# VH-VL binders against q9nrl2r1430to1533: the designs that were tried, part 307

Target 1, 104 residues: q9nrl2r1430to1533
Amino acid sequence: GGVHELSAFEQLVVELVRHDDSWPFLKLVSKIQVPDYYDIIKKPIALNIIREKVNKCEYKLASEFIDDIELMFSNCFEYNPRNTSEAKAGTRLQAFFHIQAQKL
Short names: E, the ipSAE of ESMFold2; O, the ipSAE of OpenDDE; V2, 0.75 times the mean of E and O plus 0.25 times the DockQ between their complexes.

## First folded at step 21 (VH-VL)

Design n5u (framework fv_iluzanebart; at its last look DockQ between E and O 0.86; V2 from the best seeds 0.83)
Fold by ESMFold2-Fast, scan of step 21:
Structure n5u (fold): chain C 104 residues (1-104), chain A 124 residues (1-124), chain B 107 residues (1-107)
Amino acid sequence: as target 1 above (104 residues)
Amino acid sequence: EVQLVQSGAEVKKPGESLKISCKGSGYTFEDHWIGWVRQMPGKGLEWMGMIYPGDSDTWYSPSFQGQVTISADKSISTAYLQWSSLKASDTAMYFCARQTFDYKSGWLEYFDYWGQGTLVTVSS
Amino acid sequence: EIVMTQSPATLSVSPGERATLSCRASQSVSSYLAWFQQKPGQAPRLLIYDASTRATGIPARFSGSGSGTEFTLTISSLQPEDFAVYYCQQYDDWPYTFGQGTKVDIK
């Protein structure tokens, strides 16, 4: 992305991080606390990694940025049963993301 | 450009309180764990604990649980290590270290940058 | 608590020679093993992470190998600047633990 796109990606990540439902997504799931997570989830990602990628100009297209955010939600729903607090937070944050992504 | 700058040397008496600091710059402070490591004079390295400034998630080594308090203020990019009552046995060099991740893999987490250390001397 | 044991405690080698440092874990740490260098009066410096991956800016003469419980740091052609204490550290399980260190002296 261009300079304006990088600013837009950073602003969106900041909005996601500040959201009340971001808590399952701020950092990578602990292998120590959740030992089977990395056996099930093959492409782990979290908001801190996505922000690092934005800051290092790793996203060349808006679609690449959107794909990483969607991967984060997909991982959440793959690992966590539907009625868990993690899955519920993911559902609400994903809906918020779809609304905010219209600004891109 | 990533830097961790620690507060200066401290000379204290047993029973006094102390709070030392570690300020990060050149990266997004709230996105990386900050760990604290003790090195007693002439000895090796001991992991004390760590904090994630973004949500204040804090882990202590069992050997240091209840002996120190780790905290962080993400608004000023600073982590803290605090004693309510110092002992002579707390005399040591204290280092802070930043955890990073291989963002291309997103899977490997390790500690990369270290602060210069804060020498704490506790004597009567 | 995973105990990390390093050997030898002290290693004396001549410049240009190969230095081999060992690190053993009391239980498997897979490849979640880092090596740090600490020069006199300095903070530790990351050399190797994930058992064998060199950190940015670390010379090619440093290499790491091993997995599970047995790990080795090799310095293929020791330079005068390499005299230091070397620590291994596991980050597979909490609490993270260091070995006691190997001091490398240049003859």
Scores: ipSAE 0.782, ipTM 0.911, lowest interface PAE 0.9, mean pLDDT 92
Fold by OpenDDE, look of step 23:
Structure n5u (fold): chain C 104 residues (1-104), chain A 124 residues (1-124), chain B 107 residues (1-107)
Amino acid sequence: as target 1 above (104 residues)
Amino acid sequence: EVQLVQSGAEVKKPGESLKISCKGSGYTFEDHWIGWVRQMPGKGLEWMGMIYPGDSDTWYSPSFQGQVTISADKSISTAYLQWSSLKASDTAMYFCARQTFDYKSGWLEYFDYWGQGTLVTVSS
Amino acid sequence: EIVMTQSPATLSVSPGERATLSCRASQSVSSYLAWFQQKPGQAPRLLIYDASTRATGIPARFSGSGSGTEFTLTISSLQPEDFAVYYCQQYDDWPYTFGQGTKVDIK
């Protein structure tokens, strides 16, 4: 049900945020610090935004929630080269997410 | 309802230390930047800095770098502004403010909610 | 830092009249420009963000326009509660900076 799904989404977001590899994803990239980021990434998203969407009950389907999380990782891999700390963190966090998402 | 509630007025002497607070409620505190703004008596507004409680990322205005310390305790939804040694020139009203974001339009970020202000008076 | 310059310093207007406030940036801030209203003893209140979008609860008589380096706040028909100091603020670059303010008082 919707209420149970929302709780599951909330819990998963908390687990993602608490993860050691969440640091690239906690908030939107600053255009001040990374001037070209938004020239490349057209659908920016971060865990704080996803959590707000969860809190506002904007996810009606688990697939919508998963899509936003995957978009977050996709953006990271699109902008950051494979050997960067951000990409490495993203790889680990995404693997964690995939395991946790099976419980949804 | 989103609210920022700041600590009460302070009367201090030069050389004393001070830590004032800003408590957020009605939203997920760690997910929004909190900024500090100074307003000296009869003067305009000045950005001092801001902090992201989720990771303690902190930005200072050059004019305030090394002059104050901004911190946060996300466990109690509170941001802090502190001085190690106050000066008379630190006499001012200090506001905290929350930055919001608009994910529907991409990444719009602006400061939408403000605390009521904390008056700090420093005199001999 | 980006310097924000407001004009005039003081604007005397009669109730019911139109008030036009200007804000200039030393370099382009795109549309990352906000307007605030501040009354004595109160915190600033957000009026406009992104140069032209009214914040929630802000009366329609307030409007913002402009982009780049030139911005305008317009109060179409000044109400008694509108007499206050108005600040523009850029958030395009750090440090964020305010204009020095325009005081709108009664003529």
Scores: ipSAE 0.878, ipTM 0.947, lowest interface PAE 0.5, mean pLDDT 95
Fold by ESMFold2, look of step 23:
Structure n5u (fold): chain C 104 residues (1-104), chain A 124 residues (1-124), chain B 107 residues (1-107)
Amino acid sequence: as target 1 above (104 residues)
Amino acid sequence: EVQLVQSGAEVKKPGESLKISCKGSGYTFEDHWIGWVRQMPGKGLEWMGMIYPGDSDTWYSPSFQGQVTISADKSISTAYLQWSSLKASDTAMYFCARQTFDYKSGWLEYFDYWGQGTLVTVSS
Amino acid sequence: EIVMTQSPATLSVSPGERATLSCRASQSVSSYLAWFQQKPGQAPRLLIYDASTRATGIPARFSGSGSGTEFTLTISSLQPEDFAVYYCQQYDDWPYTFGQGTKVDIK
């Protein structure tokens, strides 16, 4: 994408960060607090990394940006059982993302 | 360019309070941990603690727990190190440092940029 | 807390020669090991992270190696600007800890 798509990606990330259910996704999971996380999740990602990639213009297609956001949610659901606060937050934030992404 | 600018040198007396600052620019401030490092005169480096400004998640090294307060105001891209009551043994150089991540090299997190240092002198 | 031990405390080396600095961790830190250079009156400068990856702008004469508990910083063909104190630092577990430093002096 072009400059218009980059502004849209930036706005989407801002909206995700502002959402009340963003707390599991703001930064990478700490290997100190959650030692087994990186044994299970092989492609970790978080909103701060996605924002860095947007800022560096590393997304060439909208699909690449969407793939990273969906990877973030997929990681959450893979690591966290459905009844956890993390998985519930992920479900709600993902639903919000899908609504916001329709504007693209 | 990424820059960390610390507040100026301080000369204080024992028992006084002090809050020193570290202002980040050239990056998204709230997305990176900021740590504080002490260097006593003629000595090596010691981690004091760190804060993630995005959610205020704050970690202290055990030796500094309860001795200082680390805080941040992401609205002005500034981290703080604060003493309620200074001691002569607090005389040191204090550095802030930014943690970054390398998402292409195995999702590594490490400290890359440092502030210029703030000299704090506490005279008996 | 993970103790980082550097040796030697002081290393005297002539310009153009090789300096080898050692860092030992009290337990495995995998590759979560960084090297910093500090010159008098200056902030530390990152040289190496992930045990062996040079930070941006660091000359090729600086190289790091090792994993687990034993790490080495090598400075090939020392330049006048390389005389400084060097610190290793682990970032595997909290609190992050530095070694006590190795001072590299002119011989």
Scores: ipSAE 0.748, ipTM 0.912, lowest interface PAE 1.0, mean pLDDT 92
ESMFold2 (binder alone), look of step 23: mean pLDDT 90; pTM 0.922

Design n5v (framework fv_iluzanebart; at its last look DockQ between E and O 0.90; V2 from the best seeds 0.84)
Fold by OpenDDE, look of step 23:
Structure n5v (fold): chain C 104 residues (1-104), chain A 124 residues (1-124), chain B 107 residues (1-107)
Amino acid sequence: as target 1 above (104 residues)
Amino acid sequence: EVQLVQSGAEVKKPGESLKISCKGSGYTFEDHWIGWVRQMPGKGLEWMGMIYPGDSDTWYSPSFQGQVTISADKSISTAYLQWSSLKASDTAMYFCARQTFDYKSGFLEYFDYWGQGTLVTVSS
Amino acid sequence: EIVMTQSPATLSVSPGERATLSCRASQSVSSYLAWFQQKPGQAPRLLIYDASTRATGIPARFSGSGSGTEFTLTISSLQPEDFAVYYCQQYDDWPYTFGQGTKVDIK
């Protein structure tokens, strides 16, 4: 049910945030530090925003929640070359997510 | 309800150290930037810096770089502003403020909630 | 840093009259401009963000306009509780910076 799904989303976000490879995803990229980021990434998202949406019960379906998480990773891989620390972290975190998402 | 509650007024002497606090509630503390703003007596507002409690990423205004230390303890939803050695010129009101994000309107980020302020008086 | 300049320094207005406050940026800040109201002994209160969006709970008589380097805060009909100091603030670049403030007092 909805309550159980909400709890599952909350727990998964907590686990993602606590993961060692979450650092590129905790908050939105600063346009001050990365001036061209938002010229490339048109649907920015981060774990803090996703958690906010969870807290506001904006995800009615697990697929919507998963879509936002996948968008977050997609943005990372779109902007960051494969050999960057960000992309490597993203690869590991995404693998972790995919395992955890099986519980949803 | 989102609230920022700051520590009480301080009366100090030059050379003393000081650490004031700002406690957030009613939201996920680690997911929002917390900023500090100085207002000297009868003067305007000055951004000092801000911190993201989730990863302790910290930005200082050049004028305040090396003059103060901004920190946070996300386990108790508290941000700090501290001086190692106060000067008389540090006499001022200090505000903390929370940055929000509007992901429905272009991901705008602005500072919406403010603490009540902490008055710091430094005199010999 | 981006310098924000407000004018006038003091604006004397009668209750019920229109008040127009100006804010100029030394370089473009796009629409990343906020207006704050501050009364004596109180914290700043957010009025407008994104140059023209009224914050939650802010009366309709407050409006913001402008983009780039020129911004305006308008109070269509000044109420007694509106006499205060008003600050503009850019958040387009770090460090964030405030204007020096405009004091709106009673004529």
Scores: ipSAE 0.885, ipTM 0.948, lowest interface PAE 0.5, mean pLDDT 95
Fold by ESMFold2-Fast, scan of step 21:
Structure n5v (fold): chain C 104 residues (1-104), chain A 124 residues (1-124), chain B 107 residues (1-107)
Amino acid sequence: as target 1 above (104 residues)
Amino acid sequence: EVQLVQSGAEVKKPGESLKISCKGSGYTFEDHWIGWVRQMPGKGLEWMGMIYPGDSDTWYSPSFQGQVTISADKSISTAYLQWSSLKASDTAMYFCARQTFDYKSGFLEYFDYWGQGTLVTVSS
Amino acid sequence: EIVMTQSPATLSVSPGERATLSCRASQSVSSYLAWFQQKPGQAPRLLIYDASTRATGIPARFSGSGSGTEFTLTISSLQPEDFAVYYCQQYDDWPYTFGQGTKVDIK
């Protein structure tokens, strides 16, 4: 984007962050609170990291951006059992993402 | 340019309340933890606590739990450190610091940028 | 809480000489260790994170090494602007803790 406009990726990240179901994804899972998380999840990621990568123009292709968002959801479903509030939030946010990503 | 700007020096009496501020600019404020660090005159650095402005998740060091309140207002990119009743032992320089991350590894999180400090003097 | 111990308390070095600063943790912190420089009247400045990675803009004469419980900061050829207090800090466990500092002073 231009100096006065948000990029498409930045606009989508802002929409995800503002979504009611973004709470498990805003920041990295705490190693202190969840000590086994990083033993199970080998490529951790969160919306704050994705937004920084967007702001630093690190995504060369839309597919790279989409892959990082999908990795975030994949990590959620791998770590969290289906009946958890985290997994349920992830399911709803992923559905929202798929609708918005059609614009990319 | 990433910058943290803290409020000016304060001179207070024991028992008075105080709220000091730390304003971030040059980055997405809500996406980074803000930590508070105390340095008593002639002494080293002590972690007090930290807040994630995006969801207000707040952690206190056990030594500071109940002694101070940490808060943030992401709409104005500002974090706060507050005392309900100051003591002479609160006389110190107070720094805020921003967490950053190395996303090359995905989970290397550390504190990089610091505010200039707020000197708080509490005396009768 | 994890206790960080720095040694020596004061290190007197001539300009151009090598300075070696030690930091010891009471339990393993893996590589979650940072080094900060503080000059009188100034805020701390990040030098090293992840035990050995230099922060952006930090001169190559600063290097960090170690893992687990024993860490070292080395300044290979001390410049006049390097006379300061240096702090190590672990961020492996909460609360995050600093060492007491090593003052690097002119001989």
Scores: ipSAE 0.765, ipTM 0.902, lowest interface PAE 0.9, mean pLDDT 91
Fold by ESMFold2, look of step 23:
Structure n5v (fold): chain C 104 residues (1-104), chain A 124 residues (1-124), chain B 107 residues (1-107)
Amino acid sequence: as target 1 above (104 residues)
Amino acid sequence: EVQLVQSGAEVKKPGESLKISCKGSGYTFEDHWIGWVRQMPGKGLEWMGMIYPGDSDTWYSPSFQGQVTISADKSISTAYLQWSSLKASDTAMYFCARQTFDYKSGFLEYFDYWGQGTLVTVSS
Amino acid sequence: EIVMTQSPATLSVSPGERATLSCRASQSVSSYLAWFQQKPGQAPRLLIYDASTRATGIPARFSGSGSGTEFTLTISSLQPEDFAVYYCQQYDDWPYTFGQGTKVDIK
């Protein structure tokens, strides 16, 4: 909600994108490179989509923004086994997110 | 307003190099794929390749692999198409296009905005 | 590569009449199918994506249908500004490919 929350969402997305472990989350997973991804993941989302929703003021509550970020991590852990590079990056980025989200 | 502005028309000779540009504005440039499409005189459209400027992930159509270089500089919101040695058969109109996503109808990806085109003429 | 075949090559219709354009894929592309309009000297304009979803600002007279290998663009009540070349494009598999185009001419 409101202008101050929107700028906080913008700042948090920028911090997530800049993080070294953002690489699995910058854009939607390619259905060409990962053909079964969209058979398993029914609510795909990525940082570029979340930034677009922030830019268009589509988050009315902080909880809606947080839910999309958490969905992004949940999708990663659902699709990727725990020992993969993607899942490890997701674990580290999610921990970073939780620290930064306390500032909302 | 989302806009893609391409560099001006080029008249070149075979063997010369060329780099044409596509500058995006009115959106977060690094968050959208940019593709290049060739249209030879009197012919249809053909995809050459695309790049995601956020991480430089780059895909080429097989017919163009090794024939051109696609690159981007996200610090100036610009994508490029480059030849090291032009051929007469490179004479064509070249368009850039931006990909986006429809997150309101199931998170679909599609190309929504196009540049005005850059005419490249290669003749001896 | 997925070959997209459009028919007819040229479609002659009068203003106010209905135009029906066909596009066939050499293998299923599910609903990953777009339609573009191109007028002489202009860039292509996106009309339809996801086989049937109109892009922003596209008039309701443009509609798309189909899935898998067979797709149709319908233009109800053609307007003078609709005389152009129309391309289908699949984006299911790389490389993305266009059909050869259907030219819609005034009758």
Scores: ipSAE 0.748, ipTM 0.907, lowest interface PAE 1.0, mean pLDDT 92
ESMFold2 (binder alone), look of step 23: mean pLDDT 90; pTM 0.919

Design n5w (framework fv_iluzanebart)
Fold by ESMFold2-Fast, scan of step 21:
Structure n5w (fold): chain C 104 residues (1-104), chain A 124 residues (1-124), chain B 107 residues (1-107)
Amino acid sequence: as target 1 above (104 residues)
Amino acid sequence: EVQLVQSGAEVKKPGESLKISCKGSGYTFEDHWIGWVRQMPGKGLEWMGMIYPGDSDTWYSPSFQGQVTISADKSISTAYLQWSSLKASDTAMYFCARQTFDYKSGYLDYFDYWGQGTLVTVSS
Amino acid sequence: EIVMTQSPATLSVSPGERATLSCRASQSVSSYLAWFQQKPGQAPRLLIYDASTRATGIPARFSGSGSGTEFTLTISSLQPEDFAVYYCQQYDDWPYTFGQGTKVDIK
């Protein structure tokens, strides 16, 4: 990819961050507030980490970027029961992501 | 280049209000916690609290809860530390610091860049 | 809260000598420990994080070791610019806490 691809990743992250359902994903889950999170989730990630990776040109392929976003959602559904506000926000934001990712 | 620039020194009287600032540049401000640290004259460092500007999630050390207010305005990349009524015991140097993360391991917790400090003197 | 205790309070060393600074936590902090250097009139500067990882731009003469409750900062060959106060800080549990500092002073 080119500079256009990097701009597209940044634009998509900005749209995800601005979405009303982004609140569980803005930053890493606190190990202090949720002590068992890191016992269950072995590859934690959040939107702020993904944006840093975009800014440092760490993604060489669109698939690598998409994999990190999907990992974020997978972690959400693995840790949080289906009827939680976190899981519901994750379901809606993932659907939004799939629509926006068509721009990639 | 990552920078945290704090507001200038303040000289105040007991009972006065004060709001000091910490402006970040050279990084995405809303994606990093900003911590506040007090250093009383001739003493060591004390964590006061921290804020995540992206969602205004704020944590206070038990010693500082109710003593100060931490806030941020992500639109101007600025975090704030505020007193409603200063005491002589608030005389100290106040530092802000940016929390970083290792994006390869995914963990977030240590503080890397610090502001230059704001000296607050409260005397009658 | 986790109490961080540093020793010695003051360490007098000649340039070129090795300085060894200790930091003890009242309970395990795993490897979630940072070391900071502070010179008079300046902000703290990050030296080491995750107990043993040097921050970007920090000279190789600075090294950190330890895990759990006992941690050490070593300066292998003290330079004139290394005379400062050094603080350890744990970030395993809230509130984050600092040690009281070790002042490294010229002999």
Scores: ipSAE 0.702, ipTM 0.901, lowest interface PAE 1.1, mean pLDDT 91

Design n5x (framework fv_iluzanebart)
Fold by ESMFold2-Fast, scan of step 21:
Structure n5x (fold): chain C 104 residues (1-104), chain A 124 residues (1-124), chain B 107 residues (1-107)
Amino acid sequence: as target 1 above (104 residues)
Amino acid sequence: EVQLVQSGAEVKKPGESLKISCKGSGYTFEDHWIGWVRQMPGKGLEWMGMIYPGDSDTWYSPSFQGQVTISADKSISTAYLQWSSLKASDTAMYFCARQTFDYKSGYLQYFDYWGQGTLVTVSS
Amino acid sequence: EIVMTQSPATLSVSPGERATLSCRASQSVSSYLAWFQQKPGQAPRLLIYDASTRATGIPARFSGSGSGTEFTLTISSLQPEDFAVYYCQQYDDWPYTFGQGTKVDIK
């Protein structure tokens, strides 16, 4: 049990990482480069952290995995104005995620 | 299970080029920054720079900018430190280290695993 | 960049005694401070991160404290294997910087 769901989460994370629009999400936003980021974003997350959680079997329900992905997008849209390249990449990647997540 | 294995000791002459390696295993290599640290004989530790293998984002310490090149090949889980022209002052032990993150209690980023070091000796 | 200063340069302690090592940052580093142990011929070993959190497998006799600019590493009941050089390192700002080290010698 739960092996099917974990395999599906891993496959989906791999697809997200490989997507052209993943660049804002591969790793945590640097507080050194963006000093005010952690003043605004209280629960930072990125694809490398989500993949680590998948690999360590930290997600017990599909909803927990989906919540972390959605948190990642929510953080993007909260910090970045809508016309930025980050927000545009996030919009496209989130749409891709919603299509793929239907298979979970 | 996480391990960083560095290439063997090097003895070189001034003006020669050199590329040393750091191979990661036991984790997803592309998801963790790899840093390089210099320790001159009898001296302390100095950060040289770091690379994120997943996108090749590279940061250099000001003292090392333009003196070395840091690169990585995620297909073989290996990071590199390279000199185009060695100087006697490059004689040192060079360590690589892996950055981690605490996803349970917070997103603190620190370096937890270290390679065994590569001794580089540059002399005439 | 942030300069890390450690004191004392050398600390002579007998087995079973307490060793207290200090680390000062030229600017606040919040709690983004790690302590490393290095023995001759070996790579540094992470002891403490986030100023006070022990790394996995590190004995309870090692403890860290402090925040901002003043930090302390304490080794209670020092064991023979604890004689080494200890480095503090800030990871709050780039470039990351180490202190110059404190050598803990047998008395």
Scores: ipSAE 0.743, ipTM 0.905, lowest interface PAE 0.9, mean pLDDT 91

